VH-VL binders against q9ybr6. Designs and how they scored, part 39

Target 1, 148 residues: q9ybr6
Amino acid sequence: MSGSVLDEEAEKLMDYDYLLEKLYKKVPPKSGTSEYRIPEPQIIRIGSQTVIRNFREIAQALKRDPKLVARYLQKELATAASYEEESGQLILNVKVSRKVVNQFLQLFMKTYVRCPTCGSIDTKLLRQERAYMLKCEACGAEQPVKPI
Short names: E, the ipSAE of ESMFold2; O, the ipSAE of OpenDDE; V2, 0.75 times the mean of E and O plus 0.25 times the DockQ between their complexes.

## First folded at step 13 (VH-VL; framework fv_acasunlimab)

Design m07 (at its last look DockQ between E and O 0.64; V2 from the best seeds 0.77)
Fold by OpenDDE, look of step 13:
Structure m07 (fold): chain C 148 residues (1-148), chain A 120 residues (1-120), chain B 108 residues (1-108)
Amino acid sequence: as target 1 above (148 residues)
Amino acid sequence: EVQLLEPGGGLVQPGGSLRLSCEASGFTFRYYAMSWVRQAPGKGLEWVSGITGSGGYEFYADSVKDRFTISRDSSKNTLFLQMSSLRAEDTAVYYCAKDWDIAFIYFDYWGQGTLVTVSS
Amino acid sequence: SYVLTQPPSVSVAPGQTARITCGGNNIGSKDVHWYQQKPGQAPVLVVYDNSDRPSGLPERFSGSNSGNTATLTISRVEAGDEADYYCQVWDESSDHYVFGGGTKLTVL
């Protein structure tokens, strides 16, 4: 009678390993975090202002409203920003380097676009009363993020 | 002239807490990222923590994550480092460093540093 | 984590040229900055953005960066150049500042 219990436990362990293997196979290979790269900002400096010429394209790559991204940059750069809908350009009321703009755009992507759970960029930003919720369309994960 | 003054260092027991401050002058404080860099006795430089000019982002070295908190008060032109759960390996001279820009580029000015000793 | 590698020490005679290297994976694509630290003093920026020099620093200090190696060059070395030198980068992948281990420059 002792042999049957060991066999049942062995079968259960085999079933568990099999289930784990199946679960791992169903977990889409972590799509290699292909470092989703946003376009490099094309910057022109005019007096005390900085113009991002391809801002619309950048916002599109980020899959977010240009106005939202503009608000973010305004906050982080501690300056006024004006998005021009016709031209797709962003005008910043500060002299800023491409490097700095890039750094904040990358941070925006990490914070407000990329899913921290699965790394997917297929996410939605939902505005709540006092916070934003980042919802992943790939894995279903939801996390609160700081308001912009 | 840019000045960075770093009071607050001292002797603390393991597991204890200490708050460092850095008083900045000679530049518009809110437009520059700030960092803490430490140097253990006879060792190299180690970045500890950084905060953007607006205070929107804080970053920490893995060695201090969840134990240290960086913050800034623009009204007082002061940078802070709240240290908790201090360990012997946290013993170092802590430097306040001004970044060149509002984000993390390089350090153009350093304070003179303050010694933090963690010992029983 | 991104790692910067420096030789622990470099020795040069007065009047000669010192070269301090900083190795890192694809470091040539990054902006490298260099700091000088004399005993008992805070670090001082000596080279930024690979090759730019802060105002007030002698022209003897220069920098280059290509491939996997950044180099700080100090020409016509003087006794006063004896110090520790650190290279530094910002790593965007980890959102960390990274320092090299430092190089002690000895003037013989």
Scores: ipSAE 0.903, ipTM 0.954, lowest interface PAE 0.5, mean pLDDT 93
Fold by ESMFold2, look of step 13:
Structure m07 (fold): chain C 148 residues (1-148), chain A 120 residues (1-120), chain B 108 residues (1-108)
Amino acid sequence: as target 1 above (148 residues)
Amino acid sequence: EVQLLEPGGGLVQPGGSLRLSCEASGFTFRYYAMSWVRQAPGKGLEWVSGITGSGGYEFYADSVKDRFTISRDSSKNTLFLQMSSLRAEDTAVYYCAKDWDIAFIYFDYWGQGTLVTVSS
Amino acid sequence: SYVLTQPPSVSVAPGQTARITCGGNNIGSKDVHWYQQKPGQAPVLVVYDNSDRPSGLPERFSGSNSGNTATLTISRVEAGDEADYYCQVWDESSDHYVFGGGTKLTVL
C-alpha cells in the first residue's frame, strides 16, 4: 500500500523526466522535408558548350539515373547533351548559367521526385511505355508524370 | 534589334474571352522564356504568366490560374495569352516581356503594351 | 506567396542621392532586378542581379542587396530620373515572378 503507491508516483515522475529529455533532443527531420537542396552545379564553359563537372553527384542527390536527368536537360534546354559515364560529367551544346541549370533541376525534383500528395522525396519512378509513374514510398501515393 | 509587338487589345464584357498575341523579332524566339505582365490603371506591375523557352513549363499567378492560358508558337515567333472568364479587375495594360534566358531570370525587353478593358 | 514591399514615394532635390528600398523576407538570398517606368511607357531594366547595370545605363544607377532589404541608389538625380521604380525577383518556391508595389520618384 504505502510502498506501492510511492513507487507508482516515482515511476510516473521518472517517465515525465524521460519525456522532457526526449522533447529537448533533436528529432530527425520527417521524410519529405520540403526544403531540399541539390548540390551546386560546377559549371565550366568551353566555347559554345557547358560542362557540368559534378553531374553524377547531382543525379545521385536527385535519386535518379544520370542518363534520365541528362535527357530531361536536353529537352528543356533545347540542346544536345552527352553524359560521360566514366567521368560523371555532362556536356551541353549550349551556353547556360548555373542559375538556369539550378532552376531546371529544382523543377525536375518537383516534377519527377517529390510526391505531390505528402511532399516526400522518398519516391521511385516506374517506367511504363512513354509515361512514368511516380510512387511514393512514404505515403503510398501513385500518379502519372509527363514523359521525359 | 529586339522587338515585341502586342496587337489585339480591346473592350470586352465581364465573363467574356480575349486572346492576346505578341510578335517577336530580333532574337531566336525558342531560346528565351517569355511572360505576360499587366498593369491596372494607376497601379503597379503584376506578373500574370510565364512560359519556358521549350514550352515545357507554364506558370500562372494565382489571380489568373485556371482562367488564362499562356502558349507559344516558335514557327511564328508569337506568344499568346488566352483569357477567359474575364472580370473587371482584369482591366489593365498587358505587356509581353522577354526573359534574358530560356528559364526565369529577369526581363531584358518589353513590348509597348496593349489595353484590355473589361466593362459592361 | 512571397511579398516585396516598397515605399509608395520618394522625393529628392536635383543633384541629391535617391535611395529606393525593396523589403522582403531574406531577400538577400535572392537576385533582385529593378525596372524604371516613365509615364505612358513600358518598363525598362536599370539594374539586374542585385548590382549589375545594363549596357548604356549611367554609372549613377547602382544597387545593393543584403539581409531583408535591397536598395536602388541613384546619385546626382536629374529631372529625367522622375519615374516609377519596381523591384522584382523570381521566387523558386512558388515558381512566380514577384514585383514590388512600385515607388514614385519625384524630383523637386
Scores: ipSAE 0.714, ipTM 0.888, lowest interface PAE 1.4, mean pLDDT 88
ESMFold2 (binder alone), look of step 13: mean pLDDT 93; pTM 0.955

Design m08 (at its last look DockQ between E and O 0.64; V2 from the best seeds 0.00; counts 0 for: pae E 2.3 > 2)
Fold by ESMFold2, look of step 13:
Structure m08 (fold): chain C 148 residues (1-148), chain A 120 residues (1-120), chain B 108 residues (1-108)
Amino acid sequence: as target 1 above (148 residues)
Amino acid sequence: EVQLLEPGGGLVQPGGSLRLSCEASGFTFSYYAMSWVRQAPGKGLEWVSGITGSGGYEFYADSVKDRFTISRDSSKNTLFLQMSSLRAEDTAVYYCAKDWDIAFLYFDYWGQGTLVTVSS
Amino acid sequence: SYVLTQPPSVSVAPGQTARITCGGNNIGSKDVHWYQQKPGQAPVLVVYDNSDRPSGLPERFSGSNSGNTATLTISRVEAGDEADYYCQVWDESSDHYVFGGGTKLTVL
């Protein structure tokens, strides 16, 4: 044994992560799925603005650049949107409910993330000339999508 | 005061076309989602089509998909429903309905409805 | 496609409580809205977000939603409450607004 409490705790943490990875490899991997859930938007209102405090985490769950998702919300909510890199928060210059924000994020998922052929969320959004192409990494399907 | 004023509808033969209009006032038209909801004689309410405030998304009931087109013109505060390939089962009172928000919650204001009759 | 079911009719005596149900698979996870429609008139909203009342609606109108059933409750029913009542949701899987088939409330 190493002989320090800190070293033993670090070894236990490392083993825990290793055991979790072994367990996940034992469980059959699921393809992208319709059950995949993005984090609930953590909304606060500051005056006439709506702040999504966990926006970076939401964009990561959508597998997309936060600035792209912000531009999408700016378009669909007809408002200015500002993504703050340091905090990972999105500021919307409109009063909007969590329900409506979540509805547009679900539409983003369906339109720009989920493969319409196999349902996988393991996809990439590529710009070809002036068009966007959704390419599925699970089944190989490609579909054009509306630009953002 | 919110108002939704709908056209007089009409009588159309099967396979024909008709465009409905709904002129809105008393609210910021371009923000709110809008829908058409119909009611066949003696029957219940059936949602037929909706459009987001931005116009970025249009949705259609399966019964009207590919035959009806919803659109909005924010410069004229007007919602439209272009109906084509009309069938007898499309006979109904058509209501213009305003959503509470920019997308998909509930309808807080309704027009008085206009009758569309499809028969030969 | 998502389906909402309502009883076709409900009858109550004046002064009693009417309960109108709206059945749907896992409807408790959805926000349910209710409309009143009198003959020859457009529908009007009477309950939204399961249990909230629009401004100007009496406290006699209330709603609940859990499991597979949402309920519109009208206490101290009056003759003026005779109408058809519809429940409605937004269904995320189909991206459709969905209405129930309607319930005719008769005050005897």
Scores: ipSAE 0.552, ipTM 0.820, lowest interface PAE 2.3, mean pLDDT 87
Fold by OpenDDE, look of step 13:
Structure m08 (fold): chain C 148 residues (1-148), chain A 120 residues (1-120), chain B 108 residues (1-108)
Amino acid sequence: as target 1 above (148 residues)
Amino acid sequence: EVQLLEPGGGLVQPGGSLRLSCEASGFTFSYYAMSWVRQAPGKGLEWVSGITGSGGYEFYADSVKDRFTISRDSSKNTLFLQMSSLRAEDTAVYYCAKDWDIAFLYFDYWGQGTLVTVSS
Amino acid sequence: SYVLTQPPSVSVAPGQTARITCGGNNIGSKDVHWYQQKPGQAPVLVVYDNSDRPSGLPERFSGSNSGNTATLTISRVEAGDEADYYCQVWDESSDHYVFGGGTKLTVL
């Protein structure tokens, strides 16, 4: 009679391993975080200003309102920014390099676009009273993010 | 002339806390990212933590994550590193380093460093 | 994590050319920076953005970066060039500064 309890525990462990394997199989292979790459900023410098010529396209790639992205850059660069709706350009009242702009755009993507849970870029940014909520449309995950 | 002064080093027991400071002068402090880089005795350089010029982003090495906190006070032109839960392996000369720009590119100026010794 | 690999030591005779390598996966697509550190001193920037030189540095210091290897070249090496040299990059994937292990340059 003692052999049956050990067999039941072994079966339960096998079932657990099987369930774990099934769970791991059902976890869609982390779609290789294809590093979603946003377009590189096309920058021209005019006097003390920096113009991002393809800013509209960048914002579109980020799936966010250009004005929101502009506000973000304004904050991070500690400068005034003006988005031109007609041209789709962003004018920054500072001399800044393409590298720096690109770094902040990448950080924007990581912070306000990419789902930290599944890596999807199919996300929505919801404004709450004191924070933003990043909601993933792919996995349903929600994460609070700092306000812009 | 750019100057970075790093007071605050010293001897601390394991599990203890220490706050480093870096007083900056000779440049517009808020325009530049700042970092801490440490060097254990006889070892290489290890980046510890960095903060953007605006203070909007803070990054940490995995070795110090959740134990160290980087911060800056623009009104005082001072960079800080709050260290907690210190370990023997945290023993090092800690350098304050000025970044070339408001984001993380490279370090154009370094402080002279301050020695932190974690020992029982 | 992104890793930079340097030889632990390089030896060169005075007047000769020293080459210090920094290996990394696709490092040629990154901007590599180099620092000199003499004993008991803080590091000093000697090359930035692969090949640019800070003002005040001798023309003997140059840099290149291609493929999987960045190289710091010091021509007409002097006794005063004896130091540790570190390569460095910013890794955007991990949001970390990464240093090489350092290379001790000995002037024979």
Scores: ipSAE 0.897, ipTM 0.952, lowest interface PAE 0.5, mean pLDDT 93
ESMFold2 (binder alone), look of step 13: mean pLDDT 92; pTM 0.948

## First folded at step 14 (VH-VL; framework fv_acasunlimab)

Design q01 (at its last look DockQ between E and O 0.33; V2 from the best seeds 0.72)
Fold by ESMFold2, look of step 14:
Structure q01 (fold): chain C 148 residues (1-148), chain A 120 residues (1-120), chain B 108 residues (1-108)
Amino acid sequence: as target 1 above (148 residues)
Amino acid sequence: EVQLLEPGGGLVQPGGSLRLSCEASGFTFSYYAMSWVRQAPGKGLEWVSGITGSGGYEFYADSVKDRFTISRDSSKNTLFLQMSSLRAEDTAVYYCAKDEDIAFIYFDYWGQGTLVTVSS
Amino acid sequence: SYVLTQPPSVSVAPGQTARITCGGNNIGRKDVHWYQQKPGQAPVLVVYDNSDRPSGLPERFSGSNSGNTATLTISRVEAGDEADYYCQVWDESSDHYVFGGGTKLTVL
């Protein structure tokens, strides 16, 4: 028991020092952080609409439900969005460029996927009633995030 | 034609507060991202803050973070910058700038700017 | 954070070509935009997306971007081109717009 308590304090100290160093000094991101790439959106702009043909692949890279990511884009682009489960495509009722779509997908990654404490994308998004919680599986950090 | 008018500005003491407005016309204000850019006398341009068209994201330069708040009111076609804890270094001409899209791409139109002077 | 470096000044004779540089780490991977500012006036966009010309701007204004350097080129320079010129990018890593320090173009 004595050994297990000392082992836990040593691990706590190690985590504490690690977190302090990361917060105050620049350190290379942990695996799957700043270099992680979201697939380039395959955009077709038809009339007043934008179709993202590889949306399922994008949602999979974000490790999130496609309908959640679609709802996010609907909010941020101020437009109606519909996800077609069979094809894996997203239809947006606005004409937007690949650059705009990519910018919001990168912001989604930063807001709802990447751990702000350690930079890992190994996280899950937990919804509890009327709040969202981002939980990092790499460092154990948890924090609230704005709802979609 | 696109117009951006920045009424306001003025003289304020260090530690004081001031709210800037930018009244927009000639485009669908609610769609476009907007920014504030400042220029101290004799100096270059410094981006201060930006807000997406939907208002879902607000970003701030490190020099003003936690002291300035950007906001927009689509019912009034108006962009705001609430400045607080003002310092002498915040003395500048403040421009509002219209982005070309709902996100941050580049500025296609600028206002004529308004002078904010922070001094005792 | 991300820094854009411009020469403080560039001098050119009328009718010649001016080149204004904007240096940045891997700036060739970014979209660079250029603004002209005359004394007492607001900035005006003169090049966007590295090399594209806004509608209504003279074809004398052009741009390029590769490696660590973006360049604004003004051919057949006129006295009216005398102004400050700023490069700009949106830096996705910091979620900030960044301006270069500005270059004063003097014609003769």
Scores: ipSAE 0.839, ipTM 0.928, lowest interface PAE 0.7, mean pLDDT 88
Fold by OpenDDE, look of step 14:
Structure q01 (fold): chain C 148 residues (1-148), chain A 120 residues (1-120), chain B 108 residues (1-108)
Amino acid sequence: as target 1 above (148 residues)
Amino acid sequence: EVQLLEPGGGLVQPGGSLRLSCEASGFTFSYYAMSWVRQAPGKGLEWVSGITGSGGYEFYADSVKDRFTISRDSSKNTLFLQMSSLRAEDTAVYYCAKDEDIAFIYFDYWGQGTLVTVSS
Amino acid sequence: SYVLTQPPSVSVAPGQTARITCGGNNIGRKDVHWYQQKPGQAPVLVVYDNSDRPSGLPERFSGSNSGNTATLTISRVEAGDEADYYCQVWDESSDHYVFGGGTKLTVL
């Protein structure tokens, strides 16, 4: 009984799903991704500007000065940024998506907050003449990082 | 109209070096991330390297890490890929690709690609 | 490293619907993008952000993403749709663009 072309395709699909499951089982979760999550940015767009409403909370989660994080975003987004101390909001003079903001915030965390040696977020950023030094309070590691 | 021109491909010996360039036009170059994607003959697409619009971040595939260097010159609207310690497995058509945004989202435009052949 | 898995080939008759799958762990939580590549040509974006279509692309092209599978759907397939199709994501964990292995769509 010549199985219909449909049956062969269904078998191929089943095999494919099985292979996918096997592949997923073999990829160990990268143990090093600390489950530390920063708050999702709450964004509103006003004209050509993007406002991050919960920016203060984000900066707190990053354990860094909001002004520092703002400077970082200003540089990376190639735009002017203004932090409002009263409201805790950041105003960006560009239309930017939540996805892009999140990507840079994650990169900020990886670069300027997370210890590359032990993965701890208990770190300090020390300004030096031409660079920053990321110092880990957990393991004592020091890592030079690009200036903001 | 967005244009990406990729001169600089060619034949190089194993262990050699080659610099690719991609000249961009039709958009504000510094506002978009750029990447290099390569395709070996008869094979699939492989991301090689990417750089954010500001140039603040550079990323590399593990296969080219420490051998390739991505850079950009905003004054010339040009993306570069410095390749060193080239291997036979680096033989591919190399595409420059424009990202949709200043960060890494997806590629909305591709160059026509330039062939790099690494052979003795 | 994050891996995207595509079937190596899909065949469809003209006028029928082609479905190309892209498997990945929790891919439904990612934004998946699709590219079409014809022989001797550069890739072209055909679907982005799971289901959005670039301007100029026919409505025949659509995308979906849920669970562990993203799907590119091409309805009313034409001979001109014969190409390689690649899915792609950005992996935040490794900071890499990741492509699927590609699927050759053959129009019978």
Scores: ipSAE 0.874, ipTM 0.937, lowest interface PAE 0.5, mean pLDDT 92
ESMFold2 (binder alone), look of step 14: mean pLDDT 93; pTM 0.950

Design q02 (at its last look DockQ between E and O 0.50; V2 from the best seeds 0.75)
Fold by ESMFold2, look of step 14:
Structure q02 (fold): chain C 148 residues (1-148), chain A 120 residues (1-120), chain B 108 residues (1-108)
Amino acid sequence: as target 1 above (148 residues)
Amino acid sequence: EVQLLEPGGGLVQPGGSLRLSCEASGFTFSYYAMSWVRQAPGKGLEWVSGITGSGGYEFYADSVKDRFTISRDSSKNTLFLQMSSLRAEDTAVYYCAKDEDIAFIYFDYWGQGTLVTVSS
Amino acid sequence: SYVLTQPPSVSVAPGQTARITCGGKNIGRKDVHWYQQKPGQAPVLVVYDNSDRPSGLPERFSGSNSGNTATLTISRVEAGDEADYYCQVWDESSDHYVFGGGTKLTVL
């Protein structure tokens, strides 16, 4: 086994590598990549309901209408959703954890916001007949996405 | 009492196809995310594929993407794995695993597994 | 793409404490789950969310997770604890579950 001096060097190197990775987490080949951060959902669970207190801020970070994001969550969580415009809160008629909500919000970002070609979030979601189209304003890529 | 039963499996030729089934009982099947996990003889666990409770998302390990299709049928309380273009390295015990929620968190229950052998 | 590294084996004497590590880049920011698998059996959950125990599991099983290392700790090891142990995370960037390679615990 390694001696105490060698163990201390290894620990320091691990800490240094950790710090470097944390500092360079924002060094992707493309700006606006998967490292873009959505505000952490502020969850209150009341009886059979879940309230997302900062839902307006989350929808703003996703660059989409809160009602659209609410419809998405209603579908993926198989429950009714009610967006309160005045408070900016979303009420879900299901008891669900912060982790579950966050997972679906990250999937919304990947599916309906982020350009799969260049990683930019500068995109528009357009309704075209029976399909949604994701158009990237940064690189011009355009593709269908499944409807909400 | 949660039960997951995988009655399928068997011997298949390389390039062939096989459909695995996992029959669920003792919980509200349509709510929970489900996964397939495999284990080659003498090897470790490898996640193969997962599907959300609503069925809105299906994900696949890179090693099986475009060859395997996960699906669920709530009317039969059954999870499926359609395997095609099978290779020798797909030989493994395949487990059905229940997630603890509608999304991917951790597995709280496992089936007993079924052996798939891909050999000439 | 995300990798979890476990030692292939750990040996301990009965009554002693076993520590099984699971290494991963920034694993302390993830929720780590642990499964026990005895020969010829399906895996069984023994720790979830880094440190929580399923109902009915012995208090002897505990977990921790910080920095680049998660650890499963089994105190007062018994012969019945001989098994393979796997750590697991959900990796959000790839949308994949990832398992460690497994650690064989031998009680001698």
Scores: ipSAE 0.806, ipTM 0.918, lowest interface PAE 0.9, mean pLDDT 88
Fold by OpenDDE, look of step 14:
Structure q02 (fold): chain C 148 residues (1-148), chain A 120 residues (1-120), chain B 108 residues (1-108)
Amino acid sequence: as target 1 above (148 residues)
Amino acid sequence: EVQLLEPGGGLVQPGGSLRLSCEASGFTFSYYAMSWVRQAPGKGLEWVSGITGSGGYEFYADSVKDRFTISRDSSKNTLFLQMSSLRAEDTAVYYCAKDEDIAFIYFDYWGQGTLVTVSS
Amino acid sequence: SYVLTQPPSVSVAPGQTARITCGGKNIGRKDVHWYQQKPGQAPVLVVYDNSDRPSGLPERFSGSNSGNTATLTISRVEAGDEADYYCQVWDESSDHYVFGGGTKLTVL
């Protein structure tokens, strides 16, 4: 019974998937990716504005002042941002996707929260005259970072 | 209409330097991330470097890290790639690519590319 | 580094359906994008966000993504579809754009 071209393609696909699984089993997980996850941003779009509803919780997970994180997003998104202390929401004066917001939040974590030496999130951000200093409470490392 | 023009390619000796430029038009330049992607002759696409819309973040492929520098001038709507310590393996057509957003998502527009040849 | 794997070539007869696969670990959790590149030309976006199609692209082009495999499907293949096709993702772990190795689609 001559299997249809579709059957051959399906078999090839199955073989390919099997090979991929085998290949990935052989690759040791990169030890350096901290499993620390920040909450996913809950976004509501209202007209030309984007509201992050759980912004306070996100900032808490980042162990940083919401106003600081807001300034960061304002700069990176090239837009005005307003943090509402009562609601814990951040209002962005731009239409932005959850993906983009999440990408910048992850970058914030990598840049301003995570220790590049030991990977700890137990760090402090110290403002200096022209730069910020990321100080790790776990390993004592200090790293200059770009000002927000 | 979105346009990306890449005039800066050419022949350079190993160890030499070259600066590529990409002039952008037809969109608000500062609102979009930009990248350089290269393609060696007869080979696939390789991402080289990217910069966010604000210029706050620069990223590089491991193959070009510490040798290449990406930058942008919003006043000129121009993307740059400063290449140094060039190697034969850097020979490729270099494309500037516009990202769909201010961050790194996907490329919705590409330049026509400029050929960089590194040869003695 | 995150790796995307594509078959080097796929052949299809005119009018038939071509399927180009892109393999990656848990790629189904990523957004996959596809580019078409014809000889001597720059790449062109043909599918983004797994299954969305840019304006102006024929409905013949579609995408799917699940598990460890993303697939670009081109139905009713035409001679003009002969090109190299590349899948692409953004890897947040390494902060890199990652391309597949490309697939040459030949229309027989």
Scores: ipSAE 0.870, ipTM 0.936, lowest interface PAE 0.6, mean pLDDT 92
ESMFold2 (binder alone), look of step 14: mean pLDDT 92; pTM 0.948

